# VHH binders against Probable tetraacyldisaccharide 4'-kinase, mitochondrial (LPXK): the designs that were tried, part 14

Target 1, 363 residues: Probable tetraacyldisaccharide 4'-kinase, mitochondrial (LPXK), of Arabidopsis thaliana (Mouse-ear cress) (q8lea0)
Amino acid sequence: IASSLYGVALQIRRSLYRYSLLQKHRLPVPVISVGNLSWGGNGKTPMVEYISQFLVDSGLTPLILTRGYAGGDEVKMLERHLRGGPVKIGVGANRAATAALFLDKYGCVDSSSLRSFFDLHERAQVWTISEKIGCIILDDGMQHWSLSRDLEIVMLNGLNPWGNGHLMPHGPLREPLLALERADVAVVHHVDLITKQSLRDIENMIQGFKKSIPIFYSKMVPKYLFDVKNARSHVALEALRCASVLCVSAIGSADAFVKSIEMTGAHYVDRLDFSDHHLFEAEDVETMSRRAKGLEHKSNCKPIIVVTEKDYDRDPEILKCLDSYTVLVLCSELQITPILETDVDSFNYTLMKALAAKFYVSS
Below, E stands for the ipSAE of ESMFold2; O stands for the ipSAE of OpenDDE; V2 stands for 0.75 times the mean of E and O plus 0.25 times the DockQ between their complexes.

## First folded at step 4 (VHH)

Design s16 (from d02 with T101V D103E S104T Y107T Y108F V110I; framework vhh_7d4b_2)
Fold by ESMFold2-Fast, scan of step 4:
Structure s16 (fold): chain B 363 residues (1-363), chain A 124 residues (1-124)
Amino acid sequence: as target 1 above (363 residues)
Amino acid sequence: QVQLVESGGGVVQPGRSLRLSCAASGFTFSSYAMGWYRQAPGKQRELVASISSGGSTINYADSVKGRFTISRDNSKNTMYLQMNSLKPEDTAVYYCARVEVYETSGTFEIFDYWGQGTQVTVSS
């Protein structure tokens, strides 16, 4: 059982070379990739979580593979949400090597069992959760060359669909839309926060690039809050009703976060936006306290500070330094929104159909 | 390219404390999980402690749990190992290591680079 760590490092190197040389090598289980067109606020990590929960509810153990980029706040959030469940989360720069190591450690569900599970013409089957891996989900796999995928999903932030603030046909930039050529499915995120005309414009642009691509729609639905001093606490959203709220965030879509808080019925909403992935420091905490104090004078009531889950998971301890105020973390879940001919059932069907297609290819 | 440099080793009496430091360069330190390994004369190299890229997930070997504390400062590209209540059996060369692959639950970790090591000797 015991191999030297040097020997394991050599096996990782050899796996990297093997997958690089055998570009078409397929893993024994289906592979779903969730990528993004914009650099932030696109719902990529919530979608990875949604798919993993769907697979678990269906009786398959998913393995999520992620790079752990930029301090690992997305990884920490996924770990916190999925802790204690059957989902496995692997972190490593090379997803093919990470996949090989996890498949070796845990094993995988056999091909015949997977074919039965993904067969859309079969009778409903009740699956028992296994420690064996049944499906792999690539977090940001769109640029990943060494691992073949069975389904490529691209997420678009409906509030800023092209990332850089530029939209085609204004200017020569077609590069953001080239990612759609590789995508099997497009998902417009934050669809509830954009106008019907903006949504139509996004749809027309997507279809103009790839007419046959299925388009689905998603939103973040606030579920509850928790106190930074007690992460196991559950605070109802009604706690924000008629309250004065200071929204603090260092994320890619602060507008979506602020709009979500406004929709809770808060009486007064102020905001303090930091750059995406900004690590809070003592000076930032003082700025938050000063801003909250100003809001308290303006609103004649003690404000509640609300942060995002990414901000909490990045550094939960620094937020506890705001001891003069109640600091709550907003917890939301991704929901597929029924728009036009699409809904959650058709999205789930599309996932299963695409993965099942892997097992209908005759060799 | 990738460099990991350990410091803080030495000779101490049983029951005393030492703090090891690992200075990292040649890669984006804040993007990688890190760990400490040790190797005593005539024994295999063993994992002592590991820490995720942001510091939220920490794992310890059973032999050091409750006595050692791993931490990191991403602004200084430095990882630390605070060793308390040192025992003669803790005598080893301690290596700083970079994690190539890990499972977030802490049940699985594979390392690709190691420093040159720092000697820790616990004797009276």
Scores: ipSAE 0.349, ipTM 0.647, lowest interface PAE 2.1, mean pLDDT 81

Design s17 (from d02 with E100D T101V D103E S104T; framework vhh_7d4b_2)
Fold by ESMFold2-Fast, scan of step 4:
Structure s17 (fold): chain B 363 residues (1-363), chain A 124 residues (1-124)
Amino acid sequence: as target 1 above (363 residues)
Amino acid sequence: QVQLVESGGGVVQPGRSLRLSCAASGFTFSSYAMGWYRQAPGKQRELVASISSGGSTINYADSVKGRFTISRDNSKNTMYLQMNSLKPEDTAVYYCARVDVYETSGYYEVFDYWGQGTQVTVSS
């Protein structure tokens, strides 16, 4: 409603002014930061979603804060997945100002109430959740130091943990690796797609920078596909079996996406990689069509084009211009993988311990 | 397609005046609240003044209250900042901004569309 929207805009102005003067103040609720040491696509957004759902299941209303990068693909995906639920999403370059706005509008759960929710997390039902904010999740917090945090989670892409791996330890990758010393938890993503030796090398490097840091493991599990012409459609993964597939993506880890498609049993797989967050234009659609035609010639069968959810949410309409081919969107979920002494229970316990620590303030 | 173009910045001596203008295009200007922000070197961006869509509600930062006047002309899609009695502390890049808010079921998208900024330098 126009009246309500105008009122919120005024609150934003006041919150920005007020919070700019108080940016170094600690927020009244626990803050969990999810960042990465590589350029952007390594399970960060799926992890934010996982933590959000875990918090809701525990009886806490989370507020996700994100920049809302060009195109807003991560934000649109999160909103699409979380729509109708209790999760609140704030988008803005100034996370501190956005946090102030939401805290002003909804209020926050006091420390006594938070302790109650934490103590009763195994007994509380998700629909008992308060409208008041109980926890804040920073999407890409490693790049933003304006808010104090109670838990720093660093995501590492197991397929390319350091971005340009070959340029380590010198150059721009040195600074992110030193930042690992500030992390409370490391998560190796795509653990199912790397060799045991690669995993060992990653673990040794992490422990070399911070010996005592807990390391957890995650993977993306493909669940289904949907047709870009009908976002309500459900296409089984078996549709890709023995097919010729052109993988098109503009994400930070195209390798993981391509490997996921290869694992579906596709007979021929070709790929067309664009830069992370790239907005598809008419020229790109022409390039996709030419690549698909080439694959059709090589495979002697009409290829299916598969894109990621982020690509779809960035601009669903442009993908419909590929009318000559079937275009499907791959939908996957993050899962914590049990390895050694770690599993989903120990990861969730680590999250709850961080939340609990906020309640035990010494006098 | 949202465009905000600032003009009117420059170098002036303390006690002098400058008038900043912001030309807006690509949206229905009369439907949005607008604001002026500034950012000095080594400091975070701060709100200087804001004005409601119809011009009836105006707010100023304490540091500029009584010296600066914000106004808008919806027929010209333009917002102004009249800066009087300028001080060295007013030296900053000044940004025109529009606030967009999108809300659906607990989701709020809060973002400012910013111009490129205009430099104001107050020195002797």
Scores: ipSAE 0.000, ipTM 0.209, lowest interface PAE 11.6, mean pLDDT 77

Design s18 (from d02 with E100Q T101V D103E S104T Y107K; framework vhh_7d4b_2; at its last look DockQ between E and O 0.50; V2 from the best seeds 0.55)
Fold by OpenDDE, look of step 5:
Structure s18 (fold): chain B 363 residues (1-363), chain A 124 residues (1-124)
Amino acid sequence: as target 1 above (363 residues)
Amino acid sequence: QVQLVESGGGVVQPGRSLRLSCAASGFTFSSYAMGWYRQAPGKQRELVASISSGGSTINYADSVKGRFTISRDNSKNTMYLQMNSLKPEDTAVYYCARVQVYETSGKYEVFDYWGQGTQVTVSS
């Protein structure tokens, strides 16, 4: 009953926007929406980070808009990863209002300049980045209909793309599968963790809703670690090579995390799994310590405890209570994975083309 | 209608503590970041502390770091400011404010609603 109500509410809201009963705000800069169909582990935030960095590298300053509710951990990660760079991250309940305020504060790149940018980019010419906002990225944008979007990206969790087929709370779906019809690009995440058959099934499903939709593929790749005692530290993955490692996590994809650690060349790998979103308590710290001690005896070396960024961001302080051990946080990034005729270049091209279309149609 | 009501102000001696409360109504409290401002006589209003909707991000003015603690209880629609080691310089009217928008870098913050304020006086 609750799921049905949620579905009805979504449908009503969508209908109101679809029939123009609610005004959608059009912004002077391109707007990219990154969304997902299901809850959890879909790579949405990592994709936002990727796109942001891509735009920066291309010469445009992006503004990330996030609601800030229920996604606090993800915002922290983004802020940490993008700290010191030109990317702006705005938090506000009303994304349209947030966008307007930021555009007023920092300005935006004018249409003529944006046209020039896209022309130069196509010619592989260098563009000087401005502090003015050149593009807006909506984190979790599928549920925010108040802004017109130039590009809608839908992230699909390859491990569980459809869940049980039911909407929340009875299922993991936040949007009906029909929402794929609104997507301009589909990205199957965790493609490295699924079978070829599973991938084909997912592709077929996507194409069943939208036959012409471009499908890309992504995975998470470990990049570096940092010490829980110093979040600004940078520890190379090689530090885990030949080390004994205790993997501690309270995430839905613990297996993937452990596998990533194994791939670093760790000599001994043990794991302590908690329930997804579990908040560590003092007793958990003791459990971690005991487990680490056991591993120490087994491997004859002091183990390194490794946690995920999500775990760290929930409660950084509790992890510092592990005084007897080195505790590192694994930082990963999203990579576009080449499959068939798709790769990172084709993905980037698709993004740029979609953004450019906003200015070519108006001319 | 959005309402913010401050309480807990008063007159205290230097070194003492006060706890301010802000009761919020008329909006989904848990969806908004909140903050405390203060204005001393003849001075401009200044940010004291802010807290994100979920409480995970907190910012303090340099002048109050280590002495003040901002917190919130979303179940009670209430934000708090624990003020320890109060100084005469802390004398001001303290205002509760709803954050409409903020930048994660802390460089930009916009408030859309304010309370009426509560007087805090620190004097020997």
Scores: ipSAE 0.555, ipTM 0.787, lowest interface PAE 0.5, mean pLDDT 88
Fold by ESMFold2, look of step 5:
Formats: structure tokens, sequence, C-alpha cells
Structure s18 (fold): chain B 363 residues (1-363), chain A 124 residues (1-124)
């Protein structure tokens, strides 16, 4: 017993020494932080996925770091989408300690190789084979961390950019908006679901806090669905055209989800909204079945039940109990959307420029 | 000071059940994933089951799937292991552990605190 405990203690001690060194210095790889001002609907997790895939396509292996709060449903979605690829996803309460442990486990791409990579765009063969980490992405990184960040991205929900207007303990909006002063880039999400006047109001508010901050725009683009009975299935969006659809969700931005389904060309769309973060129970499944039966009678067509990925990932098994109906999970991707009347730099160019700057001194 | 205190071990006959508890203190229990490990004499510690901070992600060793159930009550700062259909091969010291970090692939997991362990013996 003593020898087993001693071995574990030695490994912990070695990790603490490496952690202490990393706390004193910048990490040897680029660090991108993606955060939000309010809970829900901001596009944070889809943005983390977008950036990770962009880095993989560029020849770098990303490490995503997350705390894995509450139900862990956003971590499950990332893992499902990124499974089979080179991306590593680490979960831990302390981001700096998690980074140190993963860099110790997998190694990191050395500074000279990273400088060469950024000098020789699209020489991808130089960056192959190794499991070494080339970039770190902090999922929900707006908290005060000891890690230095090379790029801070703040996501805003275009439908509800300021949340409920309260922050604990008194609920002032001031604390989240002051975080914009730390941001290098702001992204307004769901721009396809708001008016141009609402967008201008959001832009003016952001620029009131940081006048020169680059503002980018994003939307969710539905790509496919999968059947809850077979998560590896791939169902084309055409399956929803001219169908009767019951949208079921327990998320903070149910309107955005329903609007996305309406855009597929479904003939009838009904909705069943639960409170945000609600965990489905057997009684809820019965309610879904009764509501679908009602829609079936109205439309004379057996409806398709569609849920969000977040709701699926909370409990993948409960939805399989709907034996009488097809239950599909909508899978969407984040897309950067330029505004035609506005000068907008390429988001990808901004990412690469910021990452390259970490490894060079201008002269 | 982080403390993990196991209870519920004992001697039982094959086919019977035991329920282990792990009382946690000295940290925010709801922020951490937790696990049960076991160690038979002369063998390395092995994972039995793990549970995410919110309870939604659960993993079991193949040898215990369908027989053991891990759960947690974040309001009581307690993790549980219900062990049904016990076999002589389940005889070991069972440890409660706090997960410091884990990789979602399952390839990497680091624990930073361990309990003293509780003996489970399955014998006729």
Amino acid sequence: as target 1 above (363 residues)
Amino acid sequence: QVQLVESGGGVVQPGRSLRLSCAASGFTFSSYAMGWYRQAPGKQRELVASISSGGSTINYADSVKGRFTISRDNSKNTMYLQMNSLKPEDTAVYYCARVQVYETSGKYEVFDYWGQGTQVTVSS
C-alpha cells in the first residue's frame, strides 16, 4: 500500500513542478480563449469546434480545455463531433493545471517548428504524425485565469445579447460588459435571426465599451440530423421538407432552434418548450407523445420529433423510449457571416495573424 | 484539507450485495468528477467506475458492467457504489478518488486525492 501511494505522490509532485513553471511563464503554444457574456445561445461551443477544425485543417493539433460543469452536455457534443480526429479534449476545474498535465502527457510542438509553420503556410506535411499539442483552446475562458491568452474571443447572443440584465449578487449588467475591455474580438451570433436595427444597436453598445474592437458575425447552419436510435446515422435535411415537425427543447434560446427548423421547409411546425437545463423524465416523453399525436390528427401525417444536440446529450437514452415516432437530433455548424455593407476582415485571417504574432518580434 | 471517507465495506457471500459510500469534504464536491478504484493484494489499482461532476457521464470497467451502479448526491457531498451480484473476484480494497483532470477519449485520467479505502471480501 505504501509503495503505491508513494508512486502516485511522486507523479503529483512532478506535475506540480511543471505547473509552477508554466504559471511563471507563457505557455509554449498559442492560447485562444472563447467566452461569453451570458449563459446560453451565444455560440461559444460551436465556435470552439470551428476553431479546432480550422487548426486541424491547418496542420496543428488542438487541445480544448473545459471545466465540464453540471450535466456536461456541451463536452459530450464536442467529443461526438471531434471523435476520430486528432483533437484532444481535457476536463478539469483548474485550466492551468489541466494544461500542464496534458502538455506533460502529449508534449507540445516546439517554438521553432511553430515559427516555421507560420512562415510556410500550407506546407502541411511538415506538421504530420506527432500527437504533440500545437494550440490550446479555452472553452468558456472569461474567468480570471493565471494563463496568458494570445487571443480573447467574446461571443454574444444576437437574440439576447445582455442576458437577463442581472449578475450575481445584485444582478448588475456592468460586470459582464466590462469584460469586453479584455476582448480582442467580438462575435455577434444568430445575426440571421435579428433585425438590422437590433444588430446596429448591439454594435453601438459593444463599441461604447471598446471603440476599435473588431466585430464579426455568425449563424448556425443546419447540416444534417441523426436518429436517436442510431447516433451514427446521417439523415439529410430534406427529410424535414413538407413534413410535420414537433420541436422539443430545454434550452435558453428555443426560438432560435424553432426558426432553424422552420427554414428547412417543413409544412407544419409545432413546439414543446421546457425550461432551460430541464432533464427529461418518463412523464415528459409521454407529453411529447401526446403532443405529437395531436399534431398527427391536425396534419393527417405522422410527425417527426426534432430535438437539439444539447437535449440529446443530457440523456441520450430517454428519447429512445418514443417507440411510435421518428426522433431526430438537429446537427448544425457555426458559420462566419459577413455583413455586405460593413468592412469585415476574414475571421480566419484574424486568427492566424494573432497566433503568428506570438512567435515573432516585429522588426 | 480535502478528505474522502469510504464506508460500507464488509464480508459477504457470493451473489449478495453491498453499498459503498464516499463522504467528501474540504472542497466544492459538485465541481469534480469522482471515481471508485479497487486493489487486490499484489495487483495495481484499477478503475471500477467513474462519474462526472453533474452525474451525466458514467463509465464502468467491463468486469462490473450491469452489476455495479455509481451515483452521487451533490447536496450531501456523497458518492455511492451499489454492488450487486458480487463475485469472489470483486474482493479488494475499494478507494474513493477525486479526478483532477480527464480526457474525454478515456486515454488519460489523473487523480489528486484518495480515501483510505474500505475492504470488500466476497467469500463463502
Scores: ipSAE 0.563, ipTM 0.773, lowest interface PAE 1.0, mean pLDDT 80
Fold by ESMFold2-Fast, scan of step 4:
Structure s18 (fold): chain B 363 residues (1-363), chain A 124 residues (1-124)
Amino acid sequence: as target 1 above (363 residues)
Amino acid sequence: QVQLVESGGGVVQPGRSLRLSCAASGFTFSSYAMGWYRQAPGKQRELVASISSGGSTINYADSVKGRFTISRDNSKNTMYLQMNSLKPEDTAVYYCARVQVYETSGKYEVFDYWGQGTQVTVSS
């Protein structure tokens, strides 16, 4: 009587109870959490993608769990990037319940298989990825205390670490402090776009709240663009060289986006910033058109409008209404940036160590 | 206490239109994906359409694609199903449902709460 609502509810309750008991002792696979140390634009979603690709390259099938923020743009971007591959992306308000249901649906790699994975003699077999879940990645896991994690990573936006452009972790900034207390590592995002002094100030502040926490560094690297009218198009970054560009975005790091465009060698760069997660409407399209026309008059060149992937994934159809202009989407990848020669290896080692720790046996 | 209340059902002739509404309460509506199911006498429940929490990802059953339109208004805690070009085969009880979990690929979806249903009858 599988169609019974009562039967479905009992099955969910059984799974939650079963996995709730396991959460006191850990889930059967490693759990990595990526959370925010600062509000908005901190590289959390690109970091989730970086970790998922690291796991796939290592021969493990990741399950990404997200609540699915109301705007859904981060989830859509992850789905667009990862579709057709082995990564599973689960959406649900309760990460523990989502984990339980996906583990029941797909199964998990058993402990003996995971142990074998970390043995040198098993390396030749790592090319054959399992259909079963080998690791869980929590997107914004800080608020989900019921699910045990093996590694807690917190992201900090180097351009805007406290949302107000200043490091003022006093009074109402309780959420960043709580995230840091639970963190195993901190990652300063957009490290390439801040001064060395600003970076030192951020590092000192982090160390002031939690001594001995490892700090790593990341940046977004532009790779290509595509036309909103043809998502399969590939436009080289050189297309922006010496061009007049209007940067349009509704993200948490508009400054990072604009600086990325400036670094492509664009001759004239103007910007139109909307609030994070803003859903574009017809009046916004008119505002974009007027701004573009103004830039055209000022620069004596027809501008190219460039938007972020999140803006595109939020609503690709509305952007096509800018039919008088070329509208391109900037595609970027997160890279761990070495401030010291071994920082990339150190971060990847931290990921591998967290995976191995779940099955560590002292000889 | 989760409540889903459907309205807008009725008896219509083939080729006509109906608009169903689902009023939601007892949870943060804007945080959940929602769907419409239907069940005809002697048949299994069929997912008709689903819509993501933000309204931008929409899926339709092949049987209704091009005829039905799902939408939501998060400010009113309400989901809609606009049913055009109705056929006798569309006769069923239509249920509003809350999505507990889903996979973004569409390969896996679980619903946890259902409304009482609203009858749609398409007959000449």
Scores: ipSAE 0.560, ipTM 0.761, lowest interface PAE 0.9, mean pLDDT 81
ESMFold2 (binder alone), look of step 5: mean pLDDT 81; pTM 0.813

Design s19 (framework vhh_7d4b_2)
Fold by ESMFold2-Fast, scan of step 4:
Structure s19 (fold): chain B 363 residues (1-363), chain A 125 residues (1-125)
Amino acid sequence: as target 1 above (363 residues)
Amino acid sequence: QVQLVESGGGVVQPGRSLRLSCAASGFTFSSYAMGWYRQAPGKQRELVASISSGGSTINYADSVKGRFTISRDNSKNTMYLQMNSLKPEDTAVYYCARVEVYEYSSGSYEVFDYWGQGTQVTVSS
């Protein structure tokens, strides 16, 4: 009943924006939206980071706009990764108001300069990056219709793309699968962790709603670990080879995290899953210690506790209370992966082409 | 329920003054930074002035420095904007906003919750 009422409210709000009954804010620079149909584990925030780094490398300064969900762990992780660079991060439930403030504070690249930048005949030229904002990236923009976008990307968790297929609160689905019609691009995340048959089933479902939609593929690539007691430490992934590992996480895709650890060559892998965005307390630390002692007894060797970057950034101090065990943070990066042996440049080209379409570029 | 109510807008001739007020309710006013924003037709919302929770840190847009003064009275849950030497380009709807600010080592990140309905200021000869 509740999920039905939520779905009706979404459809009414979407119709109001679609028929211009609610005013959409149009920004002076291109806007890319990265969103999802279901809650948790879909690679949304890593994709926002990937796009922001691509734009910076291309000579354009991005502004990331995010709601800033309670706890701020995603924002803290993005800030830690993007620190020292030109990327700007705005946090607020009203993205239009946040965008206006940042555009006022930093300025924006003028339309003529942006048209020159996006001219495909001039893309071989080296552009000097401006401190002025040249592009806006919406983190979780698909359900935020008050702000006009030039490109709509939908992220799907390959391990659990639609859960039980029901709208909230009966399932994790935020709106009907028909919402795929609004997407310009679909990205299947964790493609390396699913079977070929599972991937085909996902592709068939997407194509059933929008036959012409481009589908791309992404994965998280573990790079290194660091010790929670020394955040400047760099621990090679080989430290987990043949080890006993307890995976502790409070994220939306615990399965992906556990599978990533299993792929490092760990001998024993156990897991302790908390709800997404759960703030660890002293009682949770006791639970982790008890679980680790049980694993130590079972494996006959001292386990390593591994947590995610989001868990660390949420509260790094609480994890230091696990005095009896080594606690490491797994650091990973999103990589676009071609399935039909097309290179990653095809995704990047799609981004640039869609943004260029905002302007009237001459041949 | 957070509520912000703006008042004091109107029509004035260039060079005159107006004082805007924002009455806040539904939250601990003394614990939040506050700001004034404006939006002219067809333009983006721009920050005019901001003030910290205790009133010790104040920022102004370059276009209004020396002409506008932001202040607050935490005992009355009210914020003010004194606008002097008004120009036609100051014509806009003026909004009162509650601000949450994060301080990270790389800089400040601002969270904007917008609850005011706005008050129209028109500077016309």
Scores: ipSAE 0.006, ipTM 0.226, lowest interface PAE 10.2, mean pLDDT 77

Design s20 (framework vhh_7d4b_2)
Fold by ESMFold2-Fast, scan of step 4:
Structure s20 (fold): chain B 363 residues (1-363), chain A 125 residues (1-125)
Amino acid sequence: as target 1 above (363 residues)
Amino acid sequence: QVQLVESGGGVVQPGRSLRLSCAASGFTFSSYAMGWYRQAPGKQRELVASISSGGSTINYADSVKGRFTISRDNSKNTMYLQMNSLKPEDTAVYYCARVEVYETYSGTYEVFDYWGQGTQVTVSS
């Protein structure tokens, strides 16, 4: 009942925006939105990071706009990864206001220069990067209808794409599945962790709402680990092969994290799941130690404790209190997976063409 | 209830042979890939051999290739490891494991989800 009334209200509000009855704010540079239809890991933040790095490599300075959450773990992770580079990160619930502040401080690339940029890229010519903002990336833009976007990307968690079929508060759906009609691109995340049949079912559902929507595929690729006592350390993934591992996390989808550790060839894998964004305390460290001792007895091998980057960035110091065990942080990156006629090159081309369309009328 | 029970371990002299068996119950054995792992005291556990659900795809660790043979009999819900030319370095507890295989468009991934209690193999003079 409550979810039905909420769904009707969302549809009416969307219709008002769709038919231009509610005004949208336009920013002077291209805007890419990365959103999702359900709660969980979803790949939203890794996708924002992927797009920002792609834009930097292409010669545009991006501004990432994000709400932030309790603990600021996603913001801290992005800041750690993007430190020393040209990427700007703006935090605030009001994305339009945050954008205005950053545009005032750093300036933006003018329309003529942006037209030249897209012309040069179509001709495969070199562009010189500017400190002025050339593109804006909205983290979780699907929920923010007040800003106009040039490209709307929707992330779907392949492990749990539809939840229980109800809208919040009665399910993990943040918006009705009808929101797919407004998306320009769909990306199925964790494609490596689902069956071929499950993927076909997801593809059929997406195409049922919008036949012509491009579908891309992504996964998280573990790259290396580092020791919580030395964040500059680099530990090869092979360190986990045949090891006994305790996975500790406070993230939206622990299943993907645990499966990625199992895929490294670890012999015994145990898990200790905490609520999303949970801040670890001394009692939690004691619980982790007790679970590790239990795993040690079961596996006949001293376990390695592995946490996620978000857990590390939330509070690095508390993890150092687990001094009886090796504690490693798993570092992963989002990779576009080549499936059928889609790959990283076609995804990147889609990004550039959507951004260029702001300055040129489509034929 | 999923159960994996290993048998066939023992004490042998170098150069001799042993045959390990793994009896599976509580699941459709013919639908799962299976593997053998071993762990020596103070060392990490290592994969020895794996075999696909139909028996057509087999993988061996370099240390045992040419000496060990993995096989399965789906009619008996049993997997075997024939160990020939045993060396002192082969001394370990040997574990039977069930493998869940995820066949996606991006590739094939293995997750080890159930393990036996292990069987001791000692190679000494």
Scores: ipSAE 0.000, ipTM 0.193, lowest interface PAE 18.4, mean pLDDT 79

Design s21 (framework vhh_7d4b_2)
Fold by ESMFold2-Fast, scan of step 4:
Structure s21 (fold): chain B 363 residues (1-363), chain A 126 residues (1-126)
Amino acid sequence: as target 1 above (363 residues)
Amino acid sequence: QVQLVESGGGVVQPGRSLRLSCAASGFTFSSYAMGWYRQAPGKQRELVASISSGGSTINYADSVKGRFTISRDNSKNTMYLQMNSLKPEDTAVYYCARVEVYEYTGSTTYEVFDYWGQGTQVTVSS
């Protein structure tokens, strides 16, 4: 029995050694980091999902590593969207330790298999996806320094790039812009919701810090709605045309959400904004009901309450307490927007090139 | 310095209720999944309940399902365990624990391998 205790201690020592190696050195698979320069509404989680789906469609199993942040609603949304697929999600403050755990449990594709994958992808589509980890995606990787990145993508909210919707103040708030120097790619999100002049100002600021950085553009495209009481049944966006809508959200980009609803052709749009990651309570439900009754009186129409996916995933049960009103969840998808010389093909090529570069550099 | 401090334990009669609290300090509480474990005399530690960083994912041991409710208040850096319909077999030292890794691969798992509190005694006897 002393030998069993010794064996356990030896395994712990080997694990500590492995964790130490991963913290000091590069991981055996490509690492893509998706970070942000602005607080909330920057498209980070939709971009992580986009990259994950791109990798799966290409025949690689991704591992998403995230801190989970306050609320954990982004993780729950990813779980709901990616359920039944091969995507793995690890949540923990120490991404290096989490990566080591997953690599130990599931294994990773070897360098020769990855080279074969890229050779096949150039000539034909892959036939099967490996269950072994082929790529790691860091959600908010700019906050975690222990892991080497093969590609650093930074997301920027076009509606609020500098924290106030204007040019960044000189001085202490310049720290996020200095993070651009570490970025390989910048993505301007909500590009469809900003003016051409605002976009040019953002582009000039980005290039001012890193002249040759590729800039891509993205938007959220509403696809469907679902009722909080029947999440498996889709409701067409046409349900909002000529309707009176109360937009309720606790997210970092309430303006983008409200603008999306206005673009559906809703006749009257009111809004109730809560702080990012706020957990709805019974008192909040009462506030929503009172606001909805006020809107009903003003519009002479029974309003529809619309919330975001993050609000739903944070606490679906509390939303069902709004018994007197139809409560719908707006479901949107990130789309790369063709602007200037960039499009979805050039963005996907940038991802593939970063993955391929890993296999020709050994440590 | 990570600290987890349990409170609310005591001696109660069968069928009564207790509410345990865990006050956390020394780390960003809202970034970590948390759990309650218990250890009865002569038994191994058993996971009673776990809760994700945002409170949206909750898991219970079959032995306590329907009787216990786990919750958290990230603004107060506190986790709770509401224990209803207590039974003599619930007698144990209850530990607050920080979950290092939350895993998803078609199902959700919690892997505890770091910080634990000192524990609080719960005795259910008549």
Scores: ipSAE 0.145, ipTM 0.540, lowest interface PAE 3.7, mean pLDDT 79

